# Miniprotein binders against b1l550, part 205

Target 1, 279 residues: b1l550
Amino acid sequence: MRLPEELLERARDIHSEAPSHRIKLDRVGSFGLKVPVEFKGFLLLAEADVWVSLPEGRRGVDLSRQVEAIYELSNPPKDPFSLCREAAISLLEKLNYADSSGVSIRFDAPLQDGESLKYYGVEISSIASDEIINKIRVEILGMTACPCTAELIRAYKSSEIAATHTQRSLGILEVSTKAEHPDPDKLASIIERAMSSPLRTYTKRPDEGGLVIRSLSNARLAEDVVREMIHLFLEEFGHLPEDTHILAAVRSMESVHMHDIYAERSFSLDEIRKEISSH
Short names: E, the ipSAE of ESMFold2; O, the ipSAE of OpenDDE; V2, 0.75 times the mean of E and O plus 0.25 times the DockQ between their complexes.

## First folded at step 20 (miniprotein)

Design lh30 (at its last look DockQ between E and O 0.85; V2 from the best seeds 0.69)
Fold by OpenDDE base, look of step 20:
Structure lh30 (fold): chain B 279 residues (1-279), chain A 95 residues (1-95)
Amino acid sequence: as target 1 above (279 residues)
Amino acid sequence: SPEYRKLLLEAFKLIREAMKLLREGNPEEALRLLEKAFELAQRAFELAEDDPQTRLALWLMAQIRELQAEAYSQLGDQERAKELKEEARELEEEL
């Protein structure tokens, strides 16, 4: 049912009214939008969050304009990095009462695994104000082998390759930078290389055996994985600005306990460089 | 597949043109483009090889139905617009 256009002229602009309480809001927007993106030649449907700040003197945000802003930029589909950045800027231009804006895009990124594809989780964000901050979060599953149990078995059996329990582990890298978004495939590679072994979508029995042997040969604590992630990150992305912020984390879904093991480090590039140089 | 990609990109192009026509007050020509776009998206859906491809094609089909509903609403056919919105909803529920 279309309301008569005449009603629009008589209706109050509720969004532009003064609020009952003059309080600034940091983020007001639409969450869980579906938007098409092109990622490394793949057309994908992503989820998007779009928001702006709301000044204390304005009751509400023009949410329809936010949705329009991202959809205008999403056809034709483009890379999610440009989409986030351009949409964040467009939001500030279209909603001139906002002093900040943000866009977050989430999807499962395809990664080539032999003749098949595996997926890892990606969240790409841009926050615009007086500056633009680009954020990326990558989550990928790998496998870890426990060195503690391996040492106990080695001590008992004197085996070169000690048996140990293995578990699926989720590696997480989150990067916030004033530079361009770092390559998510490189971040995923860092996580996989930091673990005992990657996971595979398809394995034959001999290939499975080889994967397990590799894992046993690279037995690592969750703490070891996080430290290795940080080390590899510094080697690959040490050129980023010193104020770049990183979260490196691992959640190991332990096979011998009912609970998970979690380890993390949050740091800036400047902070971690000073820490390493002090030893 | 290369064909899947080609079909979707052409559908996106037609949708963009149809949206322009709707803004210009030309719903009749918009409907012609949207019909073609739906056929392309449907064919892409049939050619989908994995869940991501299926989901994108379904979403695009739903978006086209919504735009068709808008066009019929502009033409004064509220009954057909309602039917198309319901079809769009049904497609979105499959996502």
Scores: ipSAE 0.570, ipTM 0.851, lowest interface PAE 0.7, mean pLDDT 90
Fold by ESMFold2, look of step 20:
Structure lh30 (fold): chain B 279 residues (1-279), chain A 95 residues (1-95)
Amino acid sequence: as target 1 above (279 residues)
Amino acid sequence: SPEYRKLLLEAFKLIREAMKLLREGNPEEALRLLEKAFELAQRAFELAEDDPQTRLALWLMAQIRELQAEAYSQLGDQERAKELKEEARELEEEL
């Protein structure tokens, strides 16, 4: 049932009242919105969260105006970084009682894989207040090969050719910065290059053999994958502001174990430089 | 597929025009545009080559059904509006 429009003039505006308990809230918003985006020429269905801060003197958020801020900008589809930033700014303009806003956008980014596409996970956000802080998280699957088992097999057979167990591993890079979002394709490339081999969406038998051989030639501990990710990140993105924060992580689905192995390191650029320069 | 992209971009354009017409209280013209937009989205769905392409096309078809429901509601045809809302829900469940 749709209620008559005239009731809007008679009803209290509950959202603008003061609450019984004057407690500010950090994030009040609409989560799981579906929005179209265009990423590097690809039309994709993304998922968005939008929120604002709520002062202690305001009972509720105007949810319709909040959702309107991103939907108005989402047709025609445009690049997710512009959508994210512009929606965060629009939220502050439309909801003038808020002193901060945030937008996050999640999508699967296409990556050319021979004649096929594969996808990797991207989540970006922009948090606007008196400044804008941009965050990006990239997740991509690759292959890792265990060097400990490779060494045991080598010693057993006295051979220069190693064999070992291989497994899928999820690599993660997360960057928080006042600068523009890093290019997700470059972050994905860093993760894949740090692993033993990339994963392919479709492989023929000779190609499968090549991936396995490459993986065996680049056997790495999960800990060393994280170290290599950090090394490669610093080479490409060392120019970012010194207070830029990074998380580098790997979750390895070990084929011979009942459980996953996980390694991570978080740091700021100034922190890691001091650490490296002390050796 | 270039044709997939072309179909969807045209459907998005028709949806923008239909939404404007619905705000202006012109549901009959909006329905003409929305019927064409749904046809284009359905053709894109048939051309989809992977799961992300399928999901976008299905989502757009659901959005068009919701807008058609609003148009019929403006025309006073509540039974047709209800039918279209249920179809939109069914499409969204496949996402």
Scores: ipSAE 0.687, ipTM 0.905, lowest interface PAE 1.1, mean pLDDT 87
ESMFold2 (binder alone), look of step 20: mean pLDDT 91; pTM 0.919

Design lh4 (at its last look DockQ between E and O 0.82; V2 from the best seeds 0.68)
Fold by ESMFold2, look of step 20:
Structure lh4 (fold): chain B 279 residues (1-279), chain A 95 residues (1-95)
Amino acid sequence: as target 1 above (279 residues)
Amino acid sequence: SPEYRKLLLEAFKLIREAMKLLREGNPEEALRLLEKAFELAQRAFELAEDDPQTRLALWLMAQIRYLQAEAYKKLGDKERAKELKEEARELEEEL
């Protein structure tokens, strides 16, 4: 049956009503949207989340308007940092009852690996209010070698030949700052350099030998990989605002254990500099 | 490849033009552009060299089918619109 025109005209605006419990919500939105982006000349399919804050006096959010904010900006495809920032600002304009908005964009970023591409994970976000806070998380796989096993084999054989087991490790850098997002390729480079050797998508036997030899020459505990990531990060990004927050972490997929090893440190630039200077 | 990128950018352009035509009430012309856009996206799919490139091409093919369905709905062909929506969903399920 057709709905009477009077009913449609008289229907309540549910979204603008007060809720039964007046409680502010920090993030209300649409998650898992597919959006095209252009990253350094590559066209990629990204996944986006969009949200706004919801004041205690408002019952609901207009989902159509928030999805519209990012889709309107996504064709033609543009760089994901501009899309992220512009969509967050557009959300605040379209949903003026919110005091903050946020957009996250996730994609696999390509890196040249000989004649092939390899990919690493990137998630960026922009949180807009009376200021904009930018966050980036980079995840990339590398190879690590166990120094404990290397020392045991050295002592056992009393020889110049080093050997140990190697494993895949996932390195993570996450940066939250008022400055523009750090370049994800530079973050990925820091992570790979902190590890014993990068993982490659295509390796012939001569290349495999070189990767293993480099890993043995640079064996590190997961804890020391995190420390090295922090050291390298400070060398390259120490100029960021002092209240910039960083998380550095490694998950090692240990080949001789039945479980992963995890190490993590979070800090602000101000805090870590004071810590290092006191040692 | 450079050809992959060129094909997709032209498909995105045709999609923008088709969406404008649909808003202006010209679904027949929109369908002509969408058929060309689909051919370009399909050629890009055939050129895709890895999973990320394949996923983008498939996703775009699905979006084009959704827009074709909208155009047929505006022309009163509900059967064709339903078929195209189903095809779009099948393309997205491969992602």
Scores: ipSAE 0.690, ipTM 0.902, lowest interface PAE 1.1, mean pLDDT 85
Fold by OpenDDE base, look of step 20:
Structure lh4 (fold): chain B 279 residues (1-279), chain A 95 residues (1-95)
Amino acid sequence: as target 1 above (279 residues)
Amino acid sequence: SPEYRKLLLEAFKLIREAMKLLREGNPEEALRLLEKAFELAQRAFELAEDDPQTRLALWLMAQIRYLQAEAYKKLGDKERAKELKEEARELEEEL
């Protein structure tokens, strides 16, 4: 049944009404949208969140316009960085009552691993207001070997290569900056290099053995991994603005316990430089 | 594959054109383009080499079915529109 056009004309625009309580909302939008993107030559289906602020004098957001804004920009598929920035800006233009907007795009990024592909998690975001803040979060699994157990075993058994437990560890780098989004592959590389070894999708037995030996020879605590991530990040991305904020973290899925080990540091580039210079 | 990408990009192009035609009040021509787009997306699905490729192709097929349903609704064919929406839903459930 199409409601008679006359009824539609009489229907009040509920979204434009004054709310019962005049309270501004920071984020109102649609979460978990599916959007196509092009990432480094790969066409991928990503998840997207889109939102805007809602002023105190408006009851609701035009959610359909938000969805339209991102889909208009998603065909043809484009890089997720541009999509985030352009969509955030477009949201402010289309929803003129909003003073801020945001877009977040999540997908598994392909990474070449020999003849195969492995994937790491990426979340790319842009928040627009009087300024644009770009955020990127990278998550990639690697392997860590415990140096404490290795030392205990070395002390107990005089072996050249000390056995130790190994586990999968999730490395996380999150960067928020007024500059362009950092390259996620570079961030992933920093994480992998900070761990005892990378994970491989497919290994031949000799290669697997080599990977394990490498891990054992490069035993690192979760704390070591985080510190190494920060060090490598500063070497690669130290040119970013001083107000750039970084979260470096590791979650180690420990093999000897049922719980995970977690370590993190949150910092701005200014803060960490002052800290390093003070020592 | 290069062919997979080509097929999808062409399908995306046809979808953009079809959406324009729908806005202009030409659902018949939109349906012709959407049918071709669906064929391309289906072929891409068949050529998919991994899960990400499969998922994108399936998603696109579903989106095309939704657009076809919209076109048929504009033409007054509510039954066909319902069928196409159900097909779209079924495709999305495979994601």
Scores: ipSAE 0.570, ipTM 0.851, lowest interface PAE 0.7, mean pLDDT 90
ESMFold2 (binder alone), look of step 20: mean pLDDT 91; pTM 0.924

Design lh5 (at its last look DockQ between E and O 0.81; V2 from the best seeds 0.67)
Fold by ESMFold2, look of step 20:
Structure lh5 (fold): chain B 279 residues (1-279), chain A 95 residues (1-95)
Amino acid sequence: as target 1 above (279 residues)
Amino acid sequence: SPEYRKLLLEAFKLIREAMKLLREGNPEEALRLLEKAFELAQRAFELAEDDPQTRLALWLMAQIRWLQAEAYKKLGDKERAKELKEEARELEEEL
């Protein structure tokens, strides 16, 4: 049962009191909020987390003010990057006891696939303090073809006929930067191009055959996919600040094995350039 | 669907106007706008072509029901407000 607002005037402001133990907290907020966004002309229902830091001398955070801050900015629906950044700044301004604030927004981004839409995962964040740090994670499924099995089959039959197992693989790119968020469609494209072939929501038999033939022509280990992601990322986004941090990863759901294979590399742009220039 | 998007954008606009009216102490006019907004959101729900479109339309319908409940509470109709809150929760439970 909701209590009348007039009773709140009589109650102590518990949140502004000092806590029993004076310990700073890094993230206090509301998680799992539903917010509308507009991404590249599509209206979507996204999920948001909002938080602020809490100093040692404050017992609690004004959670309703946090929730109101992001909802006030969410109508009319706007692009999720603007919403994320603006909400993080607004939280820090409105909750003046906090040293930092953060907003994360998650949605499934539509990607045109012939007459249909397919979706890939996007999570963005903006962390505001003396500066703003922007983070984006993109996850998209593709197809990989195993080169080891392809070689075994070739050697067994001693023929030009290429065959191997293919499977769905989840590609991941995560970028943390002081610059604006990279375009998620470009990150998704990098991941798909690094794979043996993209996946389609609808395929006719000739198209299905074409996907398999393409994947056989681009047989790649999960390790190779990660390396290709990094190569393509540097080509497209090498202009970002040198302290930009990237994680590139693939989880392959191997069709002939009970277990997934996983490959991952994290790096800063400064670090990877030094590594490459040393060869 | 261009019509789906058009219906939802108009519903969002009516919701903004209704929320302003509620803050200004005019719940009867807010209800008039919210009934129209609900009709638009319901039509968008009928036009939804995939799960993401369905979820957005349902969520918006639920938000409108929450606002209608607030408006009826301000008019002193607590029974109607309670019914609308229950309807909002049912809409939200569809994920």
Scores: ipSAE 0.681, ipTM 0.899, lowest interface PAE 1.2, mean pLDDT 87
Fold by OpenDDE base, look of step 20:
Structure lh5 (fold): chain B 279 residues (1-279), chain A 95 residues (1-95)
Amino acid sequence: as target 1 above (279 residues)
Amino acid sequence: SPEYRKLLLEAFKLIREAMKLLREGNPEEALRLLEKAFELAQRAFELAEDDPQTRLALWLMAQIRWLQAEAYKKLGDKERAKELKEEARELEEEL
């Protein structure tokens, strides 16, 4: 039943009413939308969150306009970086009562692995206000080999290649900057290079053996991986603004324990440069 | 595949045109375009080589069914609109 148009005209606009409590909200929006994107020539279905601020004098946000804003920009599918930025700006234009907006887009990014594709997790975000802040989070699995166990075994049994336990480890790089979004493939590469070895989707036995040997020869603590990620990040992205914020983290899914090992460092480029220069 | 991409991009184009026609009050012509778009999306689904390709094609098929349902609703065909909404939901459940 379509409500009679006359009833709609008589209905008060609930969203424009004064709230019972005059309190500003930072984020009000729709989460878990599905939107198509084009990433490096791949058409992908991504998940998206869209939001705006709500002033103290307004009861609610027009959520339909938010959804329309991102869908209008998502057909034809475009790169998620542009989509985030353009949608964030569009939200502020369409919802003129908002002083800030944000868009987050999540998907599994394809990465070439020989003849096959592997995937890593990506979240691309843009927050618009008086300025635009771009955020990217990359998560990729690799392999770590424990140097502590290797040393214990070496001390017990003289071996050229020290046996040790290996585990899958999730590497995380999150970058927030006023510059353009960093290239997620470069971030993924930094994470993989910081670990003992990358993971492969398909390996023949000789290739698998080689991968394991590489890992054993490059044994690293979770702490080592994080420090290496930071080092490699500074080499690749040290040109970003000094106020750029980075989170580097590793979660190692331990094979000898029921719990995971986690290590992280959050820093700005200015902060970490000062720290390094002080040593 | 290059064919998969071509099919989807053409379907997206038809959907944009259909949505315009729906806004302009031409649901009949919109339905013609949406039918063609569905066929293209279905072919893309059949050509999908991996899960991401499959999911996008299925999603697009569902979106087309939703738009078709809207068009039929504008035409006064409530029964067909209901059927298409059910089909759209079924497609979304596979995502």
Scores: ipSAE 0.572, ipTM 0.852, lowest interface PAE 0.7, mean pLDDT 90
ESMFold2 (binder alone), look of step 20: mean pLDDT 92; pTM 0.931

Design lh6 (at its last look DockQ between E and O 0.85; V2 from the best seeds 0.67)
Fold by OpenDDE base, look of step 20:
Structure lh6 (fold): chain B 279 residues (1-279), chain A 95 residues (1-95)
Amino acid sequence: as target 1 above (279 residues)
Amino acid sequence: DPEYRKLLLEAFKLIREAMKLLREGNPEEALRLLEKAFELAQRAFELAEDDPQTRLALWLMAQIRELQAEAYKKLGDKERAKELKEEARELEEEL
């Protein structure tokens, strides 16, 4: 039952009322919106979160205006980086009581894998206030081979290439910067290169064998993967501002245990450079 | 598929124009554009080669049905608006 529009004129603006408790909220918005984006020539349906801050003197946020703001900017579909930034700015303009805004856009990014496509997870965000902070999170699956088991088998059988267990591992890079969003394909490449081998969507038997051999030759602990991700990140993105914050992580879905192995490091570029220079 | 992309981009254009017409108080002309947009989106759906393409086309079809429902509501045709809104819901459930 749709209420008559005439009721809107008689209804109190609940959102503009004083709250019972005068407390500022950091984030109030709509989560799980579907928005079209254009990413590297692909038209994709993404999931979006939009939010603003709410001052202590206002009961609620005008959520309809938030939704309108992102949809207005989403047609025609544009790159998710620009959409995040522009929508975050637009939210502050449309909701003048907010001192901060944010937009997050999530989708599976296509990545060329020979003649096929594979996908990796991307979350692109922008937070607007007195400054704009851009955030990107990339998640991609790879393969790791255990060096510990390999060493035990080598010691036992004296083989040059020791058998070891392999597992799927999820690599994660999250970057927050005042600069432009880092290229997610480059971040994905860093994660894949940090692992024992990438995963492939389609492998013939000889190709599968080659992939496994590569993994065995590059046996790495979860800890090694994270350190390698950081190293490769510094080589590719060391030009970013010193206050750029990074999370490098890996979750290894271990094949010999029922639990996963997890390793992470959170750091700023300034912090990690000082650490590396001190050793 | 270059045809898929072309169809969707044209549908997006028509939707944008229809939304403008709805704001301007011209629901009749908006409906004409939305019908064309739906046909294009439906054709794109038929041409979809993967899940991402399918989902985007379905979503766009649903959005068009919602806009059509809004237009018919402005015209006073509540019954047709309800039907179109139900169709939009059904399309969204396939996402």
Scores: ipSAE 0.561, ipTM 0.847, lowest interface PAE 0.8, mean pLDDT 90
Fold by ESMFold2, look of step 20:
Structure lh6 (fold): chain B 279 residues (1-279), chain A 95 residues (1-95)
Amino acid sequence: as target 1 above (279 residues)
Amino acid sequence: DPEYRKLLLEAFKLIREAMKLLREGNPEEALRLLEKAFELAQRAFELAEDDPQTRLALWLMAQIRELQAEAYKKLGDKERAKELKEEARELEEEL
């Protein structure tokens, strides 16, 4: 059924009415928008979520203004951090009944891997109110080697064999801060350095041997991978505000088990410094 | 690939100009720019070296088809507009 366009001019503005139940909502928005971005010279297709808070006296949000705000800022393509922050500010200005707004942008970031590219996951967000809070999550695959199996094999009849099982592991760093977003490449580097070896998209036979040797030399428990991530993070980003919150985690896809192993730690910079200095 | 990037940036520029023309009520000129933009995005699609590059080019081709449909709707050619929206949907299903 096709309706005349002139009906739109006479229709009631449903969104500005009071709702039947006057309850505040924290996040109302448009999720899964596709937007172009430019990250370190690469043009990428990202996915964005946009939202605002709704006060108890307003029935709905103008979703078309949300889409307009982010798409207006997305051409020409710009870096995702500027897009995220500027869109969050624009939402709060355009939808002035809200006391907060937020934007999340997700993309696969390219990382040079010899002559090839590999990709790792990035999600950034900016939440605007009377201040701006920036969040970034990085996920990257690496390789881990089991130290328990390595020790058992070494101990077997005083064996000369150096071996253990290896597996793909997903490393996660998530940072929430009032400062600017940390560089995702630095977060990805921290994760890879904490693991036994990086995972390559293209490897020739001599390079494959090198990856195996590095993995055997750096066999680590999932727990110790997380501890190493935290150590490296503090070396690189210990300057961030004291109330910065971090989550460090690893999920190991154990080659000899049907189930993943998972380890994580969350902390604020203030908390972890007190913990370390208490020894 | 520098050529891939160059083609896409020019296509984005033509799209901005076309969107302005559509707002100003000049859908015929917008269509001329969108035809060129689609050719550039198609060439970029052919040059794409990996899945992420392919996905961006496909998405842009779909966006151009949507804008072309809007332009034809403003010209009163609703059949052409529907055809172009269908093509946009087909392109987005590859994403």
Scores: ipSAE 0.666, ipTM 0.893, lowest interface PAE 1.2, mean pLDDT 85
ESMFold2 (binder alone), look of step 20: mean pLDDT 88; pTM 0.883

Design lh7 (at its last look DockQ between E and O 0.86; V2 from the best seeds 0.69)
Fold by OpenDDE base, look of step 20:
Parts: C-alpha cells; sequence; structure tokens
Structure lh7 (fold): chain B 279 residues (1-279), chain A 95 residues (1-95)
C-alpha cells in the first residue's frame, strides 16, 4: 500500500529532529547497493556502500539522497575509481550537515589468464573530508607449497626435489593513500608473484605438472609470502606518499590441517622503510 | 562481446534520457524510450557469455521495469505499474 504523497507534507521530518542522545555517528548509509561500473573495458555489476557522517544534533541521514547521488554518477557506467571519488564528493555537497563521506565499491575483477579470464576480488573506496583518502583492497587466490615438509622428505630420501603438500592461499593487499588508487592488476600480480605459483582456470595435464613443479621450486611459508608481498610492493609502489598505509596478508587453507594459517603485517611506507634500513 | 557492450551502452543512454523526461513531466515519451531500452537489455541478456554479463543485463532489465512502473504510476495506471514492479522483483531475484 503506497501512502498518498500528500502525507509527506503533514509528516514531521524525522531525520532533521534532535536525537534523544546527542552523539555524532561516523558512518550512516546504504550498504549493498548494486551499481554498474566500467572496469578496463568490462561492464560489470558491482556492490556499493555509501555513507556520510551524522552530526550529534541530527537524528538521521537522508538515505534517499545518498542513493540518488551514486546512481546519478553511475549512468553512463564509469571506472570505479572515479565513481568512488566523485560520489564521495557529491555526498558531501548534497548532505551539507556531513563533515565526511565515503563510498566503497566491490566486484570481481577480470584478469586475463591465457585465453581465459580468471577473477580476483576488488574493493575500491574513497573517503572524503578535508582531504580525500583512496583505499583499495585486492584479494586473489594462489598456491603455496610447504618448505618444512619438503625439507623433512629431502632429509629422509635425499631427493633434489622433495614432495610436499600444497594448498590454496588467499593473498590480500589493502592500500590506503592520499594519492590515486593503485592499479589493482599490479597488486594482484604482486600477490601472485609472492606465492609459490598462481592458480589457473584451465590446465592441461602437462601444464598442471609444470605448475606443481614451479610451486615445489618456490616453496614458501605463509610468512614468506607476506614478506615477499611487502618486498614486491615496495619495488612497485615505493613512490607513493610516506603516509600511505598498507595491509599485506595471506590466509593459507592448509591441506594437512582442518584450520587455516594466517599471517599479516600492517604498516605505513615510512615505518617499513625505517624498519628495513635498521637491519 | 562488442555487440553486448554496444547494446547495454545504448540502453543506458535511453535510460538517462527517459529519466530526464520523467523529471520533466513527460512519462509517455519516457515509456517509449524505456521500452526500447528493455529490448536492448533483453538482447544483451541473450548474448551474455558469462555470469557477470548475465547479471548486469538482468539488473538493467529490472531497473527499466522499475522506471516503467514509475512512469505508469504518473499516468495513473496503477495496475500496470504494479505488474511491472512485480516483473522487476522477479528479475532481481535471479541476480
Amino acid sequence: as target 1 above (279 residues)
Amino acid sequence: SEEYRKLLLEAFKLIREAMKLLREGNPEEALRLLEKAFELAQRAFELAEDDPQTRLALWLMAQIRELQAEAYKKLGDKERAKELKEEARELEEEL
């Protein structure tokens, strides 16, 4: 039952009322919106979160205006980086009581894998206030081979290439910067290169064998993967501002245990450079 | 495919124009554009080669049905608006 529009004129603006408790909220918005984007020539349906801050003197946010703001900018579909930034700015303009805004866009990014496509997870965000902070999170699956088991088998059988267990591992890079969003494909590449081997969508038996051999030759602990991710990140993105914040993580879905192994490091570029220079 | 992309981009264009017409108080002309947009989106859906393409086309079809429902509501045709909203819901459930 749709209420008559005439009722809107008689109804109190609940959102503009004073709250019972005068407390500022950091984030109030709509989560799980579907928005079209264009990513590297692909038209994709993404999931979006939009939010603004709410001052202590206002009961609620005009959520309809938030939704309108992102949809107005989403047609025609544009790159998710620009969409995040522009929408975050637009939210502050449309909701003048907010001192901060944010947009997050999530989708599976296509990545060329020979003649096929594989996908990795991307979350692109922008937070607007007195400054704009851009954030990107990339998640991609790879393969790791355990060096510890390999060493034990080598010691036991005196083989040059020791058998070891392999597992799927999820690599994560999250970057927050005042600069432009880092290229997610480059971040994905860093993660894949940090692992024992990438995963492939389609492999023939000889190709599968080669992939496994490569993994065995690059046996790495979860800890090794994270350190390698950081190293490769510094080589590729060391030009970013010193206050750029990074999370590098890996979750290894162990094949010999029922639990996963997790390793992470959170750091700023300034912090990690000082650490490396001190050793 | 290139054809898929072309169809969707044209549908998006028609939707923008239709939304403008709806704001300007011209729901009849908006409906004409939305019908064309729906046909294009439906054709794109038929041409979809993977899940991402399918989902985007379905979503766009649903959005067009919602806009059509809004237009018919402005015209006073509540019954047709309800039908179109139900169709939009059904399309969204396939996402």
Scores: ipSAE 0.547, ipTM 0.840, lowest interface PAE 0.8, mean pLDDT 90
Fold by ESMFold2, look of step 20:
Structure lh7 (fold): chain B 279 residues (1-279), chain A 95 residues (1-95)
Amino acid sequence: as target 1 above (279 residues)
Amino acid sequence: SEEYRKLLLEAFKLIREAMKLLREGNPEEALRLLEKAFELAQRAFELAEDDPQTRLALWLMAQIRELQAEAYKKLGDKERAKELKEEARELEEEL
């Protein structure tokens, strides 16, 4: 359906009216926008969400101005962190009735994997008000091996060759902070190093053996993968503000069970340091 | 590849210039730039090596068709504008 431009100009501005129920809304916006970004020299098509708060006296949001705020900043393509922060600030400037704004940007980040690329999931956001809060979530696949099964098989046969079941596991790190977003490659590295072995997009037969042997030699419970992720995170990012909040998690797709195993810990830097120093 | 990246960056530059020309009331010159930008994006699409590269090139081709439609609308050619908007929709459906 196509409407004449003249009709659209004459239409009542519904969005500026007062609503029948004067209730403030926290997030009103446009979700699933496609925007180009440049991440570490790679041009990528990202997906963005943009929103603002809506005061109790305003019926609706000017959607065209919301979309304009991020599209104006997206050409030339720039790094997604700058785009995210700058768009959130621009939203507050363009929509002066809002007291807060937010932008989320999701993309698959490339990582060199031998002679090819693999990708891992990244979602960043910036929430602007009287301050800016930055959030990043990284998801990457790796391998885990069960230490209990490995020891049982070894003890039963007294075999010099250990065996156990292995499975793919999704590692998750999520960080909320007033500082700049942590580098997603460093977060991905922490996750991979915490697991028994990384997953590869392509593995030759000799390389497959090496990956399996590393998994068996570094078998870990899902709980201990999460603990190792936290340890490595503190080594790399312990300098972040004390009120920085982290979630570390792993979901294992168990090869011998019908259900996934999930382990998670959330904490602030202040909280975890007190916990560790008390033991 | 580096050629893929160079083609897309030039296409983005031509799009920026075309958008400025459209705002200034110069749709004919904007169309000239947009036709060149589309050729560059299409060449990048042909060079794409994986799904992320393919998706970006297709998306950009669709954006260029939308801008071409706006330019033809300013020239009073509503049928050509409609055709280009439909082409943009078809390209986005492949995403």
Scores: ipSAE 0.714, ipTM 0.910, lowest interface PAE 0.9, mean pLDDT 85
ESMFold2 (binder alone), look of step 20: mean pLDDT 90; pTM 0.903

